# Ledger of designs, part 31: VH-VL binders against AP-3 complex subunit mu (apm3)

Target 1, 249 residues: AP-3 complex subunit mu (apm3), of Schizosaccharomyces pombe (o94669r175to423)
Amino acid sequence: TNEFFIHVLERVSAVYQPNGKLAFGTVKSDMECKCQISGMPLLLLSLRPGTKLGNVRFHQSVNLKRWKQHPDQIEFIPPDGKFTLASFQTDFATQKSLPVVVEAKNKLDGRFEVRIRNTGKKSVENLKILITIPQALKSVTVTEGNYIFRASKYTHMEEGILEWSVKKLAWTSPALVLTGFLAPLKKDANSTEESSSYSKLEHLDLQYKLQGSTLHNFKVESLKMLNHPDKKSYKGVKHTIIAQNVSFR
Key: E = the ipSAE of ESMFold2; O = the ipSAE of OpenDDE; V2 = 0.75 times the mean of E and O plus 0.25 times the DockQ between their complexes.

## First folded at step 12 (VH-VL; framework fv_disitamab)

Design c61 (from c54 with light chain W32D; at its last look DockQ between E and O 0.55; V2 from the best seeds 0.48)
Fold by ESMFold2, look of step 12:
Structure c61 (fold): chain C 249 residues (1-249), chain A 121 residues (1-121), chain B 105 residues (1-105)
Amino acid sequence: as target 1 above (249 residues)
Amino acid sequence: EVQLVQSGAEVKKPGATVKISCKVSGYTFTDYYIHWVQQAPGKGLEWMGRINPYSGGTYYNQKFKDKATITADKSTDTAYMELSSLRSEDTAVYFCATEIGYFWRDAFDIWGQGTLVTVSS
Amino acid sequence: DIQMTQSPSSVSASVGDRVTITCKASQGIDSDVAWYQQKPGKAPKLLIYAASSLQSGVPSRFSGSGSGTDFTLTISSLQPEDFATYYCQQYEDYTFGGGTKVEIK
């Protein structure tokens, strides 16, 4: 009782090179809060000095004058219970920040292989790998998790999206592997091109959740109660990264 | 470790035939294309053709279509290129290279060490 | 066939110099370009794929850029081991550029 909780949710859309270098991306963040402090507390949330929040939208209780003068400080009187303190955009650091690495290969016999690894220090949760399949799919084998093939709604029934789901990918786990087999394409009777029975697979997307990690440019430094300088409340701050659409080129 | 190991240097007379080998190790031979590249002395690289070792299908640069014959032997994990009716201008280093089939990458990832073919009277 | 016009054919440079090499394709090829380094008596070594993606183990002083028809390889600060010949290659028909010899000045 008598506590204030902050959950920073960072929703990431990004394109990475396979070596882990960021090509481009966006982070849309929410500060979700829960106030269990009685009375009318005047709170000051301090971010890492020099932090700038992009396209920020604040809860109506925020002192905008304080924020304009000190953009890394947020002063507010919270409502009781759950509320969103701020919604904003932050930039990625240009260095490697997401831990899931993918190796994806086409084989000449119609097989394809997707290998995934966690190179970080924390488990990755609710991992989904979405693979665009341009032709009929004969079979799929996974070392862990399960899969569903979702046929395209507006095309013939042969093509679609293969979804591979893995509940947890521990940082100590060996690489997980999906192996799929394509059915051969029918050769066009009028074609003089070398018969290619298999289209190249070129795209996949990742979705996952990463607890306890932040992108390097954003951290909560402190929470103080200004009208009671000696805080009796425990600040609870959690960070979650939700990778929504992470692809490679 | 992926390796492509080519046969040794050859000295031939004009009109002769030579067969260069490229032995693959470190991956399943039939998974990926094998390409051949010519480099004449002091000159640049020129692509000659490729083979699909799974099917045996080939695709040639038109310049080399009547000069080179590319084959593959699944039982020895070895690709071959035979050059016929050799002339002095066929003197070159010949490389094999593999194209790994990554979803988002097109490139010759691993190269053989090269085979010098010298055609002299 | 798609022609790759590579320039310059040679460049003399000192350690620490910035070196820029260009390739022009005779038609649009999106980002289907690779760059290779070749030292005398050795096989080519892949540096850049997909026009701008750095191959694993290649120093970050190498970079690639471009799309469509115009492509560039840049060495930001030339090192002694970078004296070599460089080639671009387009990946639709596999044709190479003519090469650029980077020589010590």
Scores: ipSAE 0.589, ipTM 0.836, lowest interface PAE 1.3, mean pLDDT 86
Fold by OpenDDE, fold request of step 13:
Structure c61 (fold): chain C 249 residues (1-249), chain A 121 residues (1-121), chain B 105 residues (1-105)
Amino acid sequence: as target 1 above (249 residues)
Amino acid sequence: EVQLVQSGAEVKKPGATVKISCKVSGYTFTDYYIHWVQQAPGKGLEWMGRINPYSGGTYYNQKFKDKATITADKSTDTAYMELSSLRSEDTAVYFCATEIGYFWRDAFDIWGQGTLVTVSS
Amino acid sequence: DIQMTQSPSSVSASVGDRVTITCKASQGIDSDVAWYQQKPGKAPKLLIYAASSLQSGVPSRFSGSGSGTDFTLTISSLQPEDFATYYCQQYEDYTFGGGTKVEIK
């Protein structure tokens, strides 16, 4: 069977403002392909008209001359097996928004609460919430998933990173909540400072995967074998968004 | 909905003491700081101090440390500010405000409606 | 104490005008600055927090910028309801700026 598979991976790095709006971000995309076509096929991959691949790096098999003339068409002779057809980078600001929304609050009694919601229409997979913990952690509860506290290796302090993991967050799921309790700071007996015995948490990062969605609205319209037009090539296209280093601060 | 409701206007003589209240609703009273702000007639906003309703700890603007005493009653979800030895210059509108403890923001999110204190002979 | 020098103290403007208000901190305060709007007889209303984050429900014509010591509130196109007094506040020591009254020209 003549089969050709394309997996578009969009890796997102972003920083969100305190109000939840995107400050800046980048998307690094890879078109990972798997060719299972016998012989030496000359393939033409047609993208949605108007598609622009900025700062693109192509596989060596790509006919660059043709692409320059027709930026929405990629002509190439694929190698057998797995290869990356193209890699390109775009600004996240021009793309669709990420589905995971976070609300995080500090309480005066040493509690902190992190609420996460999937506002999208598809489930999010392998969600990790990384919370920077500035002082000793007393306890943690989660509505779903698991948590791990990793103490800092560099400080004799009990500070560290709290990792909250959720295997799957359905879009129909209510908000999930992590509640943590900080241990009081050790105050010097002579300190007249009426400062809170608890430091404020200020930073968290998200990591997750979103299957079946694209930020670029990337669409493959057709895959044709130019030297064998009578042969039907199977085209399978998958999309995955990988949120990396999505920071709230 | 978060609401801060303050007590009504007060008229006092010089040398008197007044205590105004700020009742909090819409969240757990002990979760966030309550602040007090002074605004003299036709003048700007001036921060007076804050209270941690959980611990009872207070922090004052040095200007008001001998003038204002901020307290909190957990049983009634009410913060108080007492002004002592009132003078004419203490005539002002006093606001309470709450600072919701978001991770990456600092702001007075919700304000009371204000309480006018008039000091006159 | 950190001082916030707000300028101008007053500005006369017309509907549709671009209005810019500045606060200068006596020392570096990162982005811990908020902006408030106050109308006569009313409590202040939060407009901007963290120097540049627009509060929910606030029109997009309001924007904040700045870092370190210099902060700015901008009204891109002044509306009739925007005539008010505006205050900046820093959250290291909670000091307010002196205020800026935006008046109708």
Scores: ipSAE 0.804, ipTM 0.917, lowest interface PAE 0.5, mean pLDDT 92
ESMFold2 (binder alone), look of step 12: mean pLDDT 91; pTM 0.942
OpenDDE, look of step 12: ipSAE 0.377; ipTM 0.723
ESMFold2, fold request of step 13: ipSAE 0.568, 0.568, 0.535; ipTM 0.827, 0.831, 0.820
ESMFold2 (binder alone), fold request of step 13: mean pLDDT 91, 91, 91; pTM 0.940, 0.938, 0.938
OpenDDE, fold request of step 13: ipSAE 0.746, 0.500; ipTM 0.874, 0.763
ESMFold2, look of step 13: ipSAE 0.502; ipTM 0.791
ESMFold2 (binder alone), look of step 13: mean pLDDT 91; pTM 0.938
OpenDDE, look of step 13: ipSAE 0.381; ipTM 0.731
ESMFold2, look of step 15: ipSAE 0.554; ipTM 0.824
ESMFold2 (binder alone), look of step 15: mean pLDDT 91; pTM 0.942
OpenDDE, look of step 15: ipSAE 0.372; ipTM 0.722

Design c62 (from c54 with heavy chain F103W W104F, light chain W32D; at its last look DockQ between E and O 0.74; V2 from the best seeds 0.00; counts 0 for: pae E 2.6 > 2)
Fold by OpenDDE, look of step 12:
Structure c62 (fold): chain C 249 residues (1-249), chain A 121 residues (1-121), chain B 105 residues (1-105)
Amino acid sequence: as target 1 above (249 residues)
Amino acid sequence: EVQLVQSGAEVKKPGATVKISCKVSGYTFTDYYIHWVQQAPGKGLEWMGRINPYSGGTYYNQKFKDKATITADKSTDTAYMELSSLRSEDTAVYFCATEIGYWFRDAFDIWGQGTLVTVSS
Amino acid sequence: DIQMTQSPSSVSASVGDRVTITCKASQGIDSDVAWYQQKPGKAPKLLIYAASSLQSGVPSRFSGSGSGTDFTLTISSLQPEDFATYYCQQYEDYTFGGGTKVEIK
């Protein structure tokens, strides 16, 4: 069996504006490979022409001389089994949004609402929303998934982090909604003329996994065995986006 | 769909009191602040104060603390602003506004059409 | 009290021009700044919030930038409907800038 598998993992960190538009993001990508080819194959992996890998680090098996001459071609003699062929990083600021959109509102009665929506055509898996709660939490309701509140042990205001977890968000699913209620703050009678005593939410962190999509339009065009052109090599390419540290501020 | 509709223009004499209204529709009245903004003829915008329709709590610009009284009626979804001891300097267009957008915003999303108050002898 | 110093007070420009308006806060206010457009006889319209977030329905030729004390509204290519007065505002105590009238050259 002559098989070669490539899994491109894109780890995304991003900062979003309150309206859901991207302010800044970074993608760290790893090309995870599995080689099951007999002998000592000399492989040539060709990427889409014009592909630029930023801050790329290659496995020791990669012919760097060829890469310098052809920056869209990776020549290497793979080790047996699993290995990381390449790691690279790209910054992006022009994307409108990621596949998941988050909206949130504060209300004057202490109620807040967080809404998440799948804007793509693929299901998103293992969604986690971390909400920084600025004061005591009275209650929480979710349309789907589970939530856990972790209060800070060091503050009298019982601020903490509310974690909302959704196993799967289908692209056909309507928006999911978390509703929470904050407990009233003690009135500082002497400090302000305002009688309302609710703090606003100020921070949201979103984490999720999406398979079968790429942010960089990364494409493997071909995989060839240079020293044995008569031997067929089988390739499979899988793409996964892992969103982490996606902050809304 | 969200609308703030203000009462009509007023003409008053110096020393008089005027009360203008701002009726809210298209959302839950008690969910968001109602703000009042003054604009003298040919001049810029000046924030006067706000009210929490849920609690009734108010917060004023110090400049207008003794001039304006802001109230809200939950039964009619209407906010009010009363201006006392009117002077010629109080001649202006007054706007009500609300912020119903994202949780990070304190910007004014929706505005009333404005109410002209004229103070003349 | 936080003061917002807006400049210029007026600007003459032509259709297609790039227009830049600045607002300086007397103290640091993070990104809690909004920009409004007002036409004669009309209420102000929200353009930008959180210093750089575009309000829904606002054309992309409008953009906001800045943090701390210095903020900027930019119209990349002025259109005929953009001739108006623009105001900045900070959220902490809701102070407006003095306004900038964008006039036809």
Scores: ipSAE 0.480, ipTM 0.743, lowest interface PAE 1.0, mean pLDDT 88
Fold by ESMFold2, look of step 12:
Structure c62 (fold): chain C 249 residues (1-249), chain A 121 residues (1-121), chain B 105 residues (1-105)
Amino acid sequence: as target 1 above (249 residues)
Amino acid sequence: EVQLVQSGAEVKKPGATVKISCKVSGYTFTDYYIHWVQQAPGKGLEWMGRINPYSGGTYYNQKFKDKATITADKSTDTAYMELSSLRSEDTAVYFCATEIGYWFRDAFDIWGQGTLVTVSS
Amino acid sequence: DIQMTQSPSSVSASVGDRVTITCKASQGIDSDVAWYQQKPGKAPKLLIYAASSLQSGVPSRFSGSGSGTDFTLTISSLQPEDFATYYCQQYEDYTFGGGTKVEIK
């Protein structure tokens, strides 16, 4: 009893230019809490002075009058157990980058290669790489993890999504590599000009989880229990980034 | 390091033929297209055609289809462009270039140094 | 063939000036445009690909924009090494624009 936990969860959707520069991105954040304090505690959560939360939606227990007067302070009486204290949205700072980078190449013999690496200082977890495959696939090899090909069901074509899953990508590891080999396209017998037997692959999406990092600069400064000044407030604050829809164009 | 090294300058008479070489190093020759680009004196760049060194297949700008013949020799990692029935208007610098096949990227990444062909009586 | 109409054909400018060069495609080409810089006696050098993506090692004063048919190369503050000829290229059938010579005023 008498513990209060805060998990700041940042969900990222981003589009990167081929050179690795952010074209567009947004962060949807949740302040998820777990209350194990007995009684009806009146809590005051203080953020870094001057902090303003964008498009914020609070749990109904939050004193909105106080928040409007002091936007870096959140006063509330928490329910027991797990709840979401706040949901908010911020723009992704263009000077901050996500740590997973991709380099991919097509070759004229129908081979393609996808290289991924971790440029950060913490391990990336639950990495999933989604590759749109527009024609039949002969073979795939990976240096780590596993893959599955999910064909399109509505068209019954040989097209589909190649999913490459890597449980953990350590920041100290060399680049991980997927190599695939496409089967040739059927040529149109009536063509007057030569065309490639292989489509150019150029669409890729990433999903992953990064613990202990944040993309914004707000900070939980303190948690006080206002109605029981003789009790110590215990807080634990964790940050997680979930890259949900990260694509390259 | 990827390099495209072209043959030296040529001086030819009208009606002659010239064959320009483009030697590739720093990657597997058959992995990527070789393109050819003309630049007439004081004029801009004009794409002439490309070759797939893996298959030998070619694709030409229609303007040059009856002027240029592009070939590749896998044993020497060298692409060639032959210009036939030379005329004074064929006087130009000719470049070879390659695209490295990066996803999300359409560009000629690496260029040869250029070969000046002068056609004069 | 897709025509690339590049303008202006030349620009006379001073160090520190902003320079804007445009290319118009005769039909939609999404973002399949590259920009090159060429100095006399040298091969072209890639500056920008995919309309707006800077090639590695290219200074941040260069930027590209556009989609569909209208594309722009901007030099935000012209430097002495930027005096050169600039070309756009579309990648469906590889047509280049006519070029823009940037000269010292």
Scores: ipSAE 0.383, ipTM 0.740, lowest interface PAE 2.6, mean pLDDT 85
ESMFold2 (binder alone), look of step 12: mean pLDDT 91; pTM 0.942

Design c63 (from c54 with heavy chain Y102E, light chain W32D D93S; at its last look DockQ between E and O 0.01; V2 from the best seeds 0.00; counts 0 for: pae E 18.6 > 2, placed apart)
Fold by OpenDDE, look of step 12:
Structure c63 (fold): chain C 249 residues (1-249), chain A 121 residues (1-121), chain B 105 residues (1-105)
Amino acid sequence: as target 1 above (249 residues)
Amino acid sequence: EVQLVQSGAEVKKPGATVKISCKVSGYTFTDYYIHWVQQAPGKGLEWMGRINPYSGGTYYNQKFKDKATITADKSTDTAYMELSSLRSEDTAVYFCATEIGEFWRDAFDIWGQGTLVTVSS
Amino acid sequence: DIQMTQSPSSVSASVGDRVTITCKASQGIDSDVAWYQQKPGKAPKLLIYAASSLQSGVPSRFSGSGSGTDFTLTISSLQPEDFATYYCQQYESYTFGGGTKVEIK
């Protein structure tokens, strides 16, 4: 069928400040390919001019000499079937937002609220929010999805992680809200005039998958068969962002 | 919609006591701290203390610990600050404030209009 | 107690000028700093929270920066309505800076 498929998978890790500003982030990308071309094709994949692949690792089939001369062109003889053509990493510190925004607020009566919002124009799938719970949890309510609380095995304070899972967050959906209630802390009467009855939420981890988008504007311009220019080859390009270890502290 | 409305100006003699009020509306009174801030004429802002309207717990600036007593009435959604043994130096505008915020903030986003307390012989 | 040293105490500027106000904390306080604007006879108004987050409704010409001990409020292009007194504040003990009066030159 002379078809060649490319799936660009971007895995994002980031640390955000409490104000929502990015402190540090990294994107690990894989170009996963599927070759269904008859014969022994010599392929040339051209990237957007000026594209820089940081810390790139290539499949053994890649002509590294050509890459050195033309860093936006990947020449290779693909194996049949599935393989990873290239893996690369880019660090970023200037991006302010990801496609999903997380907000949290603590109240004095032990209530806390976590809000997630889709800021893009595409649906986000398999969204998970891991909330570090600093003390005993009384109850949880969610507008959508499911939650699981996992208590710590080693603490007497019944600390743990609250996992909020949402299968799909449409871009047209209003913000989703998780509301929780903390149990009051045992009164340590002797230390401060105001007994802090409740601890604040301090850490959230966001995980999700977004299809059809790219964070670093990775673009494949063309795919050519150099040894058979008369043969038509078909190119399919798919992009996926996987957010993991997106920490709000 | 969220408002903090304070009581009117007060004129007192030295040695007297004054109690000013701060009524909140537009949100649940017990959800967030109420703070008091002093501003002497022509001077800067100085934090005096706060109250947890839910628990009744208070926390004071050491400078005002013996001067100010902060209380809250949940039945009327009103916070109070009492100033005792008034001196001329206590002449100031006093503000109440809260930190309701939206998310991830602890700054004073809502303020009362202020109450002028004048201490004169 | 954490002290906030604000500078300058006053600044004369013209419309369109860039104005910078600085606060230095006596110890590290991460990003727990707010900035307020106060006009005569009025209550303070929150401009910036968490050192660099703009309060809703505040013009974008206002910006905050800094972490640890050094914090800055910047007005990129001073407008007539910006002549006022500005205060920084830290959240740990709620200490205010001494204030900066921005006056017309």
Scores: ipSAE 0.616, ipTM 0.809, lowest interface PAE 0.9, mean pLDDT 89
Fold by ESMFold2, look of step 12:
Structure c63 (fold): chain C 249 residues (1-249), chain A 121 residues (1-121), chain B 105 residues (1-105)
Amino acid sequence: as target 1 above (249 residues)
Amino acid sequence: EVQLVQSGAEVKKPGATVKISCKVSGYTFTDYYIHWVQQAPGKGLEWMGRINPYSGGTYYNQKFKDKATITADKSTDTAYMELSSLRSEDTAVYFCATEIGEFWRDAFDIWGQGTLVTVSS
Amino acid sequence: DIQMTQSPSSVSASVGDRVTITCKASQGIDSDVAWYQQKPGKAPKLLIYAASSLQSGVPSRFSGSGSGTDFTLTISSLQPEDFATYYCQQYESYTFGGGTKVEIK
């Protein structure tokens, strides 16, 4: 077929302080392409006017002299099949808060709670939440999704990883809640005596996918084949994978 | 089921040429890349190149661009890799592999069984 | 283009041990990593794709994590059939790591 595919993959990494404020965030992007155009097409990819690509690394086929003069235009002769046209960093603007808001709290008597909600305008997919549990886990309740607790066989204290998976979080959904209870520690490995001591949970990690995101001003405006000036033939998709680290309070 | 079946082991003298085949079944041959991977004895895996079986277009690891020639025959659903001017350091197992997942999943899901090429005097 | 530094080069472990294998990319690739298992005389087998996604039919004792430049494969409870060499791979230029041989002692 006579197609050119452009897949923009954004990878966002964000770390939040206990008060809910962003400590730092990064956005790394790859423009991954697949060329199914026959012959030796000379292509001109136009970005939104004024676009600046940070720390950009181009495929070797890119006309760098043209790019230096017109930084929002990328001229190249693509190789056949899959290749990476550009890898770059883009601005993580603070007015573009991430759509998933997480509240994680240590509660009394070994209880902890994680609440998540979608404050954006689109459904969020493939949420996975990983919580390191520092001692035996007594019970877990979730309002939606699945969980698995994988206790370590190598520790007497039965620490482990609690994995909470949610396939879809709609913007119309109620907040989703995980509540967990730690079992109190025993005084030694072979005692039935227990203490009221509980380790505090420190952080959790979550990852999710967001399609059609506008976290920054990057946009492909057009693709033109310079050998045939009126022809444009591309299919574009943009995916954003977001990783958040959230502190327990 | 999806299968990649490679041609049998070869023994060659230095300076010879060998052509390894990779027969595909269980999916539409022209829809997915075929990759080639070298594994020298006792060594790790090294990617050599790939082909788009629809167009015949190729992309090579620079190390192998003057050694290997990758082709495809869509009438027989078979990819080929030809190695020229064989030397003893070309002795290795050669694998073909495919990426049949969704776009940009990027994993070699299905591998051929490997073809041992031995170059000796 | 992108080099993958895999460590350790070998590990000797007992059945039931937790084994952790790491790969470090020479530049950021986020979650664009796959992990393979290879037994002697066999083709590699896909375990993990996209850094953390488990391939269908792979036991749940295998898990992957990481993003950016640092990636790990974890075997939570080593089994006798897990004796093999493990490889990571990045997808900009398809470079494999040097491999980690896991020996059961």
Scores: ipSAE 0.000, ipTM 0.384, lowest interface PAE 18.6, mean pLDDT 81
ESMFold2 (binder alone), look of step 12: mean pLDDT 91; pTM 0.941

